# Ledger of designs, part 126: VH-VL binders against q9h9l3

Target 1, 176 residues: q9h9l3
Amino acid sequence: PRKMVAIDCEMVGTGPKGHVSSLARCSIVNYNGDVLYDEYILPPCHIVDYRTRWSGIRKQHMVNATPFKIARGQILKILTGKIVVGHAIHNDFKALQYFHPKSLTRDTSHIPPLNRKADCPENATMSLKHLTKKLLNRDIQVGKSGHSSVEDAQATMELYKLVEVEWEEHLARNPP
Below, E stands for the ipSAE of ESMFold2; O stands for the ipSAE of OpenDDE; V2 stands for 0.75 times the mean of E and O plus 0.25 times the DockQ between their complexes.

## First folded at step 7 (VH-VL)

Design W12 (framework fv_unasnemab)
Fold by ESMFold2-Fast, scan of step 7:
Structure W12 (fold): chain C 176 residues (1-176), chain A 122 residues (1-122), chain B 107 residues (1-107)
Amino acid sequence: as target 1 above (176 residues)
Amino acid sequence: EVQLVESGGGLVQPGRSLRLSCTASGFTFSDHYMDWVRQAPGKGLEWVAEIRNKFNSYTTYYAESVKGRFTISRDDSKSIVYLQMNSLRTEDTALYYCARDDYSGSYYFDYWGKGTTVTVSS
Amino acid sequence: DIQMTQSPSSVSASVGDRVTITCRASQGISSYLNWYQQKPGKAPKLLIYDASSLQSGVPSRFSGSGSGTDFTLTISSLQPEDFASYFCQQANSFPYTFGGGTKVEME
């Protein structure tokens, strides 16, 4: 079997009115939640809106942050050939300007059995915070100082592990 | 080419101390967990200690037989992992290997050094 | 601590033989089991990780199977360079523990 990792990224606002989402932090964890990567990343464009309430990113974190091009190379080396788990993971891949094969991608916001375990409609898109509280009895993204992408990546991996056997069997029978 | 080179072994009296070093080259040392594994003469392998990387707060783990006596540490700027061995006992006599832990999907020792010999005897 | 019981402790075999080594954990370790080969005077080399994944550069005659508590290393057709000691190791929890080893000797 292939190795599995979970990813969570934080984005800041760049471009006109801060409407463009640019990568500013990325965390990657292994199957047991050990951190493989966790770096602040400097966008190539001027940061207009740090979005601190959600991202947890402040101007101080950008001092000596890894430039986007270098960070992207490091991250892609970790992701290539692995099963990558995320929550609404298309946003992370977009910020990385990267396309990961669908057959190796697992999105915990689109796994019907996971919603079923949480007593939620199977086709609804539930937040990571809600699923983690309901299924793992753990509060994440607490307070107004921003999210921890490490915490989010760890929670995402633990959520996937609850349905891994069932969902991998489903995917083997119904390849994407 | 990945290389791990141990040094610092020798003959030492019971109750004394030794510090082992393992110099790494050929990979990004700071990204890896590092371990010490020992092998007594003619015996099997015994895991001794692990130190995690900066991303995982340099967390350390020890075999019960060495807890309180041995300390694992690392210097990422020099690509060296150390094993400080205090209050040595005759049963600590062994060949000590440095090993790299690939933790990206599971945990396993993919590269080992040649080992450095520690003999604890009067 | 998780105890790893490896059997047999030694086996005499001839080139071309199928050799099977078994490793049993005192409690469930999922698939966190590795197999190493050690030749006299040399450091151990990784053969198989995560119970069944073949390490790059290791010949396909080596295979691993099992999960939970019972694991097997198989050498489908023993070659002269395979006479060595073999060790299993669990990586499920600290302390990591090794099996007692199996010495594969020429018959």
Scores: ipSAE 0.470, ipTM 0.832, lowest interface PAE 2.7, mean pLDDT 92

Design W13 (framework fv_unasnemab)
Fold by ESMFold2-Fast, scan of step 7:
Structure W13 (fold): chain C 176 residues (1-176), chain A 122 residues (1-122), chain B 107 residues (1-107)
Amino acid sequence: as target 1 above (176 residues)
Amino acid sequence: EVQLVESGGGLVQPGRSLRLSCTASGFTFSDHYMDWVRQAPGKGLEWVAEIRNKFNSYTTYYAESVKGRFTISRDDSKSIVYLQMNSLRTEDTALYYCARDWYSGSYYFDYWGKGTTVTVSS
Amino acid sequence: DIQMTQSPSSVSASVGDRVTITCRASQGISSYLNWYQQKPGKAPKLLIYDASSLQSGVPSRFSGSGSGTDFTLTISSLQPEDFASYFCQQANSFPYTFGGGTKVEME
């Protein structure tokens, strides 16, 4: 069988008024939730806004962070040829400046059966926190110290596993 | 070149303690899960313990036969994994291998040391 | 614990023979099964991982198949260096467990 991983990235604000989202941390877990990659990443541009309340990133994390170009190479080596699961994953791929084939991409923010199980409208974009609480009875992204991309990636994989058989069958009948 | 070198084995009386060490070189030790696997004389392989990497909170797992008696630990600064063996029994007599567990999506022991012999007898 | 039942315990074979070793898990382990070769006085060597993936440097005459509970290791044309013991190992859940081993010996 084709290998599957889940990814979650944290972004900081760069550019004018911190409006550009630049990669500053990436976590990747395997099918069982084991961490394959978790590094702080140094953006090539000056950080205007750490967005710490959400990202969990502080200035001290940048001191020995992996430069973007090197981190990107490491991450792409892990993702290439695998089914990649994420939540609103287009934001992660954009921050990585990477194109992953749609046939190998699974976005838990756009899986109608998952929303249906959570008693949410099938075509709504629900947050990872909400779906995880409803379907896994687990609170993630708690507190004021920012999100854990590891925790988010693990929750994302577990959510996908709830609908994996059903959704893979759907994709086989309706190829992207 | 990946190398794993076990040490600390020997002859010990039942009820006593022994600590095994495995020194790793040739790879980024801190990225890998590390395991101990033993083999009694003329018998098959028995998995003993695993310690995960820093990203996975150094989580430890044990075979039922050693739970409560053995403790696996690691020192990433020295590239060493340890097995502290307490309350040793004659059934613990075996060649103890250190093995590298693969971290990239699959779980398998791709490199093994030569082993260190532990003999528990009176 | 997941029990791994390996058969046969031993097999007598000649160079050129096709040898098949089976491994059965007491519960589903997906494809999380590995095969190791061990020669007398030496550490085990990884042959196959994830049920069917050939480890780099291992001859193509070795192949693995199966999923779920039933797995096989096949040596398509036995060579003199293949007389050894073979062990399967499940990596689906803790504790990791090995099969009892199969000794491939000369007829």
Scores: ipSAE 0.053, ipTM 0.677, lowest interface PAE 6.9, mean pLDDT 90

Design W14 (framework fv_unasnemab)
Fold by ESMFold2-Fast, scan of step 7:
Structure W14 (fold): chain C 176 residues (1-176), chain A 122 residues (1-122), chain B 107 residues (1-107)
Amino acid sequence: as target 1 above (176 residues)
Amino acid sequence: EVQLVESGGGLVQPGRSLRLSCTASGFTFSDHYMDWVRQAPGKGLEWVAEIRNKFNSYTTYYAESVKGRFTISRDDSKSIVYLQMNSLRTEDTALYYCARDEYTGSYYFDYWGKGTTVTVSS
Amino acid sequence: DIQMTQSPSSVSASVGDRVTITCRASQGISSYLNWYQQKPGKAPKLLIYDASSLQSGVPSRFSGSGSGTDFTLTISSLQPEDFASYFCQQANSFPYTFGGGTKVEME
């Protein structure tokens, strides 16, 4: 059977001046929004910038965090062979140092029917926050404490479900 | 349970060599930086050397007092970190600890072995 | 090298006392300062990392504060098991350096 999951990752800044994005948290939910994976992840490099305002990551979260190599193995076991839904998902895959087949990837930041339902230009890149407010009447990424990757992954899956039938039919006729 | 066990210490004459070993268990050894820290009898702690993990190219760092004489290395397949000590001096007499280097926005030694004693005397 | 000056070198105290130990760096080290406890014949044990973060399993009576060059370790109410030596360590730059130690001994 064909399985579908949604993913959202949080990154911290490593490397010179904190300009490199390194994986520091990953959340994966199933079709119904149940959490399959949610771990803080310890980058193999020195963290220069926690980017806490966006990531929600603080030094305390790193104390019992799963080392990157182990976390990557666990995550890839969940993603491999499944349809993976995300928002601007190329950033997540880059942080995971992972290639996922385009035929099994669904990016809610690049689905024209979804933008149309939100009264936005079909080819514009809209934020997850905007689409969630417009289509689900729900506020996410609220406050100064950073984003919740679980909340973002759940919202992403719900957004995809709004266009799933239409978009899967489109992909079947127009394989990527 | 994280465990570090040092071995290889002993009594040696000045100018000779010793190799210390530290066997690690209870964690993914290959992901951690490892350090050696020594303590002379009745004195304080002195950092000696660090070796980084594979993701950081096994880079090594040394205290000035041991540069050119000591070499830190590791065998990830056996979960062992080594300290090769050449041209030993009486000032190298100390209890040598192996320590795990943890990182959570700052580096710190969260686990230490019981140490192995090195005595350099004529 | 960054010199770590620790004071006092020893302090006599009684159970229930508040004990403060200070550590001063010869140059700015931000918050990259750790505190270790060492009992006679034993290996050091991590108490505090990153100036003020309490290591898991360490009693809440231990606390750390400071940034830059001046740091303090505080034991709010000394217990019998706290009679030991305490060392600060900077992790800002190589070589890592330790303070000279403070021996907390029974009055």
Scores: ipSAE 0.000, ipTM 0.462, lowest interface PAE 17.9, mean pLDDT 88

Design W15 (framework fv_unasnemab; at its last look DockQ between E and O 0.04; V2 from the best seeds 0.00; counts 0 for: pae O 11.6 > 2, placed apart)
Fold by ESMFold2-Fast, scan of step 7:
Structure W15 (fold): chain C 176 residues (1-176), chain A 122 residues (1-122), chain B 107 residues (1-107)
Amino acid sequence: as target 1 above (176 residues)
Amino acid sequence: EVQLVESGGGLVQPGRSLRLSCTASGFTFSDHYMDWVRQAPGKGLEWVAEIRNKFNSYTTYYAESVKGRFTISRDDSKSIVYLQMNSLRTEDTALYYCARDEYVGSYYFDYWGKGTTVTVSS
Amino acid sequence: DIQMTQSPSSVSASVGDRVTITCRASQGISSYLNWYQQKPGKAPKLLIYDASSLQSGVPSRFSGSGSGTDFTLTISSLQPEDFASYFCQQANSFPYTFGGGTKVEME
């Protein structure tokens, strides 16, 4: 039961007009919220837009950042074979250029029982910040200097744990 | 092949200090939590201290019996974990094991060294 | 501190016997319980982690079960190399604590 990790990535803008999202930080935590991985990651192409208000990433973080190819190898070694929890996790996997089996993926932005516990419509896509405040009575993503991917990954794991028993049972009856 | 080799044990008088070292090889030392566990002659196991990795801010934890007297630390560049033992008491007499704490899926000591003996006696 | 109570403190058994060792926590520890084997003059060896997960390289005759406060380690068919001491350990909260041990002796 505890072969489960939570992930949150931060992306910067690369490519024409900064419209391409490239991985620039990744945080992974275990079931209890201990950090398994947290590195700034250097994209292979020129950064056009740091998106600092959301990503929290600045030019200084790129100086000693781990190159994308190396970081990707380290991250995939942690994720492979494990249940991976995330919020809108499709974006994280896309930035990692990685396919994770659907049967081992848990997306807290698409778990109806979680929205129900938060008194939100079951089919609504609620933000991580809203669910965390409502269900855990904790403020995350505070201020305008960017998000902490560690904080977001920890909150995501704690949110999943609130519905874990019910949702795993649902998935066993209704395999993806 | 994972190996943990303890050193620094010996005979010491009460009130004195001693520093234990544990040299690790065969794995990425910097990714693991490291612990010290002791065993008094003919007795059971007693957890002493843990130091977490860089991702978890090198946070340290201690058994109540050693708090304020023992300090756990690590040098990732050398793959060594240390246990600085101050104000030693006869009750600290034990075989001291270094252990690797695997924390990815759960918390458990998957590899242990052979231990180094500390005898506190006048 | 979480107290770990092992039963029995010693057991005499013969090759081929089923041996059951129990461990009780003074408060709930979920499944954060590990089992170790220790032979005379040797360091402990991990057998079972997270209550029921068999460590790689450990014979399948060893199994663990339980959750919350009550846990068991079972050796389904005792072999000569299994005469040793066994310790449970909780990893739910600091300080980590071990049971008093169970010595499995030949009789």
Scores: ipSAE 0.597, ipTM 0.870, lowest interface PAE 2.1, mean pLDDT 93
Fold by OpenDDE, look of step 8:
Structure W15 (fold): chain C 176 residues (1-176), chain A 122 residues (1-122), chain B 107 residues (1-107)
Amino acid sequence: as target 1 above (176 residues)
Amino acid sequence: EVQLVESGGGLVQPGRSLRLSCTASGFTFSDHYMDWVRQAPGKGLEWVAEIRNKFNSYTTYYAESVKGRFTISRDDSKSIVYLQMNSLRTEDTALYYCARDEYVGSYYFDYWGKGTTVTVSS
Amino acid sequence: DIQMTQSPSSVSASVGDRVTITCRASQGISSYLNWYQQKPGKAPKLLIYDASSLQSGVPSRFSGSGSGTDFTLTISSLQPEDFASYFCQQANSFPYTFGGGTKVEME
């Protein structure tokens, strides 16, 4: 069965000089693009860099943000047992301090048939924005307000759906 | 244990109003879509309405037969879904079920209440 | 609206029999088809979701198949507790619609 969700996270900078990426927003959508989860998340450490131009996160978003430990629990509950789709998803999992089984993970930044469909080199790492424009004729991550994690998660899911059949067959023949 | 308990049913005359409630427990209510499904005496099942969760702006959907007359709403703080029924008709007579929506590639009703009876009669 | 045509409306069977119920959609609904069991005086119970996925706790003698417009619920070996009404339901689009039901009764 297609027990599938797509995830996208936004991170802020913590630690010395803000080089540590900490989870500040997480969005999860189902196969149809319906939002299952979308919360601002308060990192356990002081935020040094909101990275607003990319993350879309502002200080005001952290006022009533869900504490990381609580949010993590909520998110893991949703992800458990699901096929999780994401773009460069290792970053999301790292920020969540969680590692989903590889056999249940789908990373749209590493799907050769998807790149082929977009007339890109199969082994290249293409951005979500580029793939979305090429394959869905949709502009995402526009403007200066930062990314929308919901929009990105939805785009990721739609991209995967384009190659789902052949990729799942490939994985069945070549389990990770 | 997931539980859904409907209440508010009764006997009313045509044109009157009635408000049904469904109290949920045993799960994170605020995460789930909730639906009402009814069954007229000796008949099949008819979907009535759906309300989605807070992440989807509590969007609602209705069967054509109840549009403009019925309103589905929810109170996540109380884990209750409501069905406000106005301008009731005799054909609205049915057992009304509250159902929890779940999704695994497709939506389905995995838990149902025992139902509450609504009888519209002159 | 999507019409769900369920057949037969009733079937008489004996314990141990293989029972097959069919549901046809007026248009393609992919795999977005669910099956419910309802006993007299009780609420419906989910049996199968997404055309062929068995709900947790449901006996393996129940199975679902099909895609597009034609779907089938099969009870491989009917048990005494299986005498009930069965309904299909499409979840492809609003409004959600149910089949007319099939009553499985004792021969």
Scores: ipSAE 0.000, ipTM 0.585, lowest interface PAE 11.6, mean pLDDT 93
Fold by ESMFold2, look of step 8:
Structure W15 (fold): chain C 176 residues (1-176), chain A 122 residues (1-122), chain B 107 residues (1-107)
Amino acid sequence: as target 1 above (176 residues)
Amino acid sequence: EVQLVESGGGLVQPGRSLRLSCTASGFTFSDHYMDWVRQAPGKGLEWVAEIRNKFNSYTTYYAESVKGRFTISRDDSKSIVYLQMNSLRTEDTALYYCARDEYVGSYYFDYWGKGTTVTVSS
Amino acid sequence: DIQMTQSPSSVSASVGDRVTITCRASQGISSYLNWYQQKPGKAPKLLIYDASSLQSGVPSRFSGSGSGTDFTLTISSLQPEDFASYFCQQANSFPYTFGGGTKVEME
């Protein structure tokens, strides 16, 4: 009975050299892929590296971006009580300064049945791009303008659906 | 595929200026940060300068030993990074490399040119 | 500035030997440590980034480890083409700094 959402975030570099990953965009979609949240987010610290090749974040996106504190509150309100699906989702939660209950977390980068469907080693960490191409016959993250967090969140949800019945039953038998 | 070709080196007297150029090909130059690294004869490597891309407002960084004398710049339309070297000193004598700075979880120089030699002697 | 101390400065080895090179940072640099190979008259070539990530096209006999201040580069079985100089480089903060190098020579 629990509702599911998928999340994807884009990060910029803050701190020395720009090594600290700080949230600059977050997209959340529902089970059907409809966008529930998609906002540019202004980090609380000075941006040292926009990382635009991967993040798609540019200076103009930050002009009217939602401050991190406010965005975090909005995002966590959406996530509370839901099964949250993501790809390498620990990075997203780290950027949100948040820890979602493990029992309600689904990480498509660590689902052995999903890897098996893609003819990949079941213990390997596979990229979202690779899994999406192999299993959904879709090319994502195409071009040089960076990743689209909406596109990535939608792809993540569709990948999870391929193994949802099997994996939910597995987790019921093997609570994390 | 990826190529970095430096030019503009030569023999010059102390106090003079040189401008180095690095012509890039085989990648989207305007997206990358570019650096100059030098190596004095028989010595190790010394980082000189970095210039970031348009989306980072072309922010520049310099080694203390060259700050105020050297200026890094770039022309994205020509895929060239420059190093303007003013008030040259004998200790600036080195092979100057152009390097592409890359980020995947950390920063590193994944491609280097062959370098151009600068000799500063009286 | 973060000083990078590399040891040994030179090592004599034979084909098939296991070679280890160490690099110490004067302060913590997390995993932001890269390794480069340089052959005489050539530009440096990236081997390992982020302490342990192997660059594409680099043979798997090369491996890196460490974090914080202490790092190692290991060549598990030395090949004829591995006789070269090796440099570590921190990318934690500006200025980037390099170790003094280790020359791996034929015994």
Scores: ipSAE 0.381, ipTM 0.765, lowest interface PAE 3.5, mean pLDDT 92
ESMFold2 (binder alone), look of step 8: mean pLDDT 94; pTM 0.949

Design W16 (framework fv_unasnemab)
Fold by ESMFold2-Fast, scan of step 7:
Structure W16 (fold): chain C 176 residues (1-176), chain A 122 residues (1-122), chain B 107 residues (1-107)
Amino acid sequence: as target 1 above (176 residues)
Amino acid sequence: EVQLVESGGGLVQPGRSLRLSCTASGFTFSDHYMDWVRQAPGKGLEWVAEIRNKFNSYTTYYAESVKGRFTISRDDSKSIVYLQMNSLRTEDTALYYCARDEYIGSYYFDYWGKGTTVTVSS
Amino acid sequence: DIQMTQSPSSVSASVGDRVTITCRASQGISSYLNWYQQKPGKAPKLLIYDASSLQSGVPSRFSGSGSGTDFTLTISSLQPEDFASYFCQQANSFPYTFGGGTKVEME
């Protein structure tokens, strides 16, 4: 396949009342779904809300977590120059404090043909959980212990592969 | 100057143990993942084990052929990575290299030691 | 495990020749493929990482190409110091696996 990776990040709450989203885990998989990176990340600011129900992150995961500055460097080295696939990926890039070129970015929450295959309105923003269930017949993000960013990144890559040929042709004719 | 110096190899009988060491210098050892790669006489390269850095919780990975018998570990204060080899078999006979695992969007072994020879024979 | 098939196992060449070595992965590995050179009695030396990136200090006559499953190492004009064994290695997933090697011999 292509030089393409999928990413999913988990964020915890920092800042006043935990309203700032800070990177606390990142998973990156290759085209075949093999894990290239999966680390807990220690934010530079005090964590006031672990958001465990969503993030799956607990205080014990932070004890030996990779400091944000080091993790960010490692992650950006993987992403640079590659086609990066994600779901609502702007949130991941924001948490990484990173700009990735639009021409190399694929956001499965904004691919009309993917929604069409799922019998959803083309311009609706559908959740990763819904698209994965509808198109791959697989349940992700189950239970109350939080999400697995590895599972989410793998599902995101598989979803993109369903429309890859069609969408790459569209992008070649309609460059962002 | 990055240097990796392996030691601890020798001649041992099957079923015995050896501990290999690799002393690193010329770089910030604690930042890097470290690997062991072996080469049987006249044969190709076989990856054996990896240990990550402290900030990645010293996670370890092993080839199936050595899993349960070999243990990789490190001492960042001394800049040494170790390979504890238990229940040695004649098939473990090889030159054992220590390698630095560099990462710039992909993993690769940019520096290797000269190796230490392990011979398992009766 | 990902199997790496390297060909040819040996090639006889003369100084100035173009030498091509291929490496095939049993499944897609994107660009996560490295090439190493090994001279008799010496440790391997990194030549190319991430399929096509030349390691600093390595002569420009060495080049790598490919993605997915098929990869090539090319030496554009063979020099006396290039008679050695060459190995590809996938870094896509554990366990890391190496090709069987290609010996470049003087004719």
Scores: ipSAE 0.000, ipTM 0.476, lowest interface PAE 17.0, mean pLDDT 88

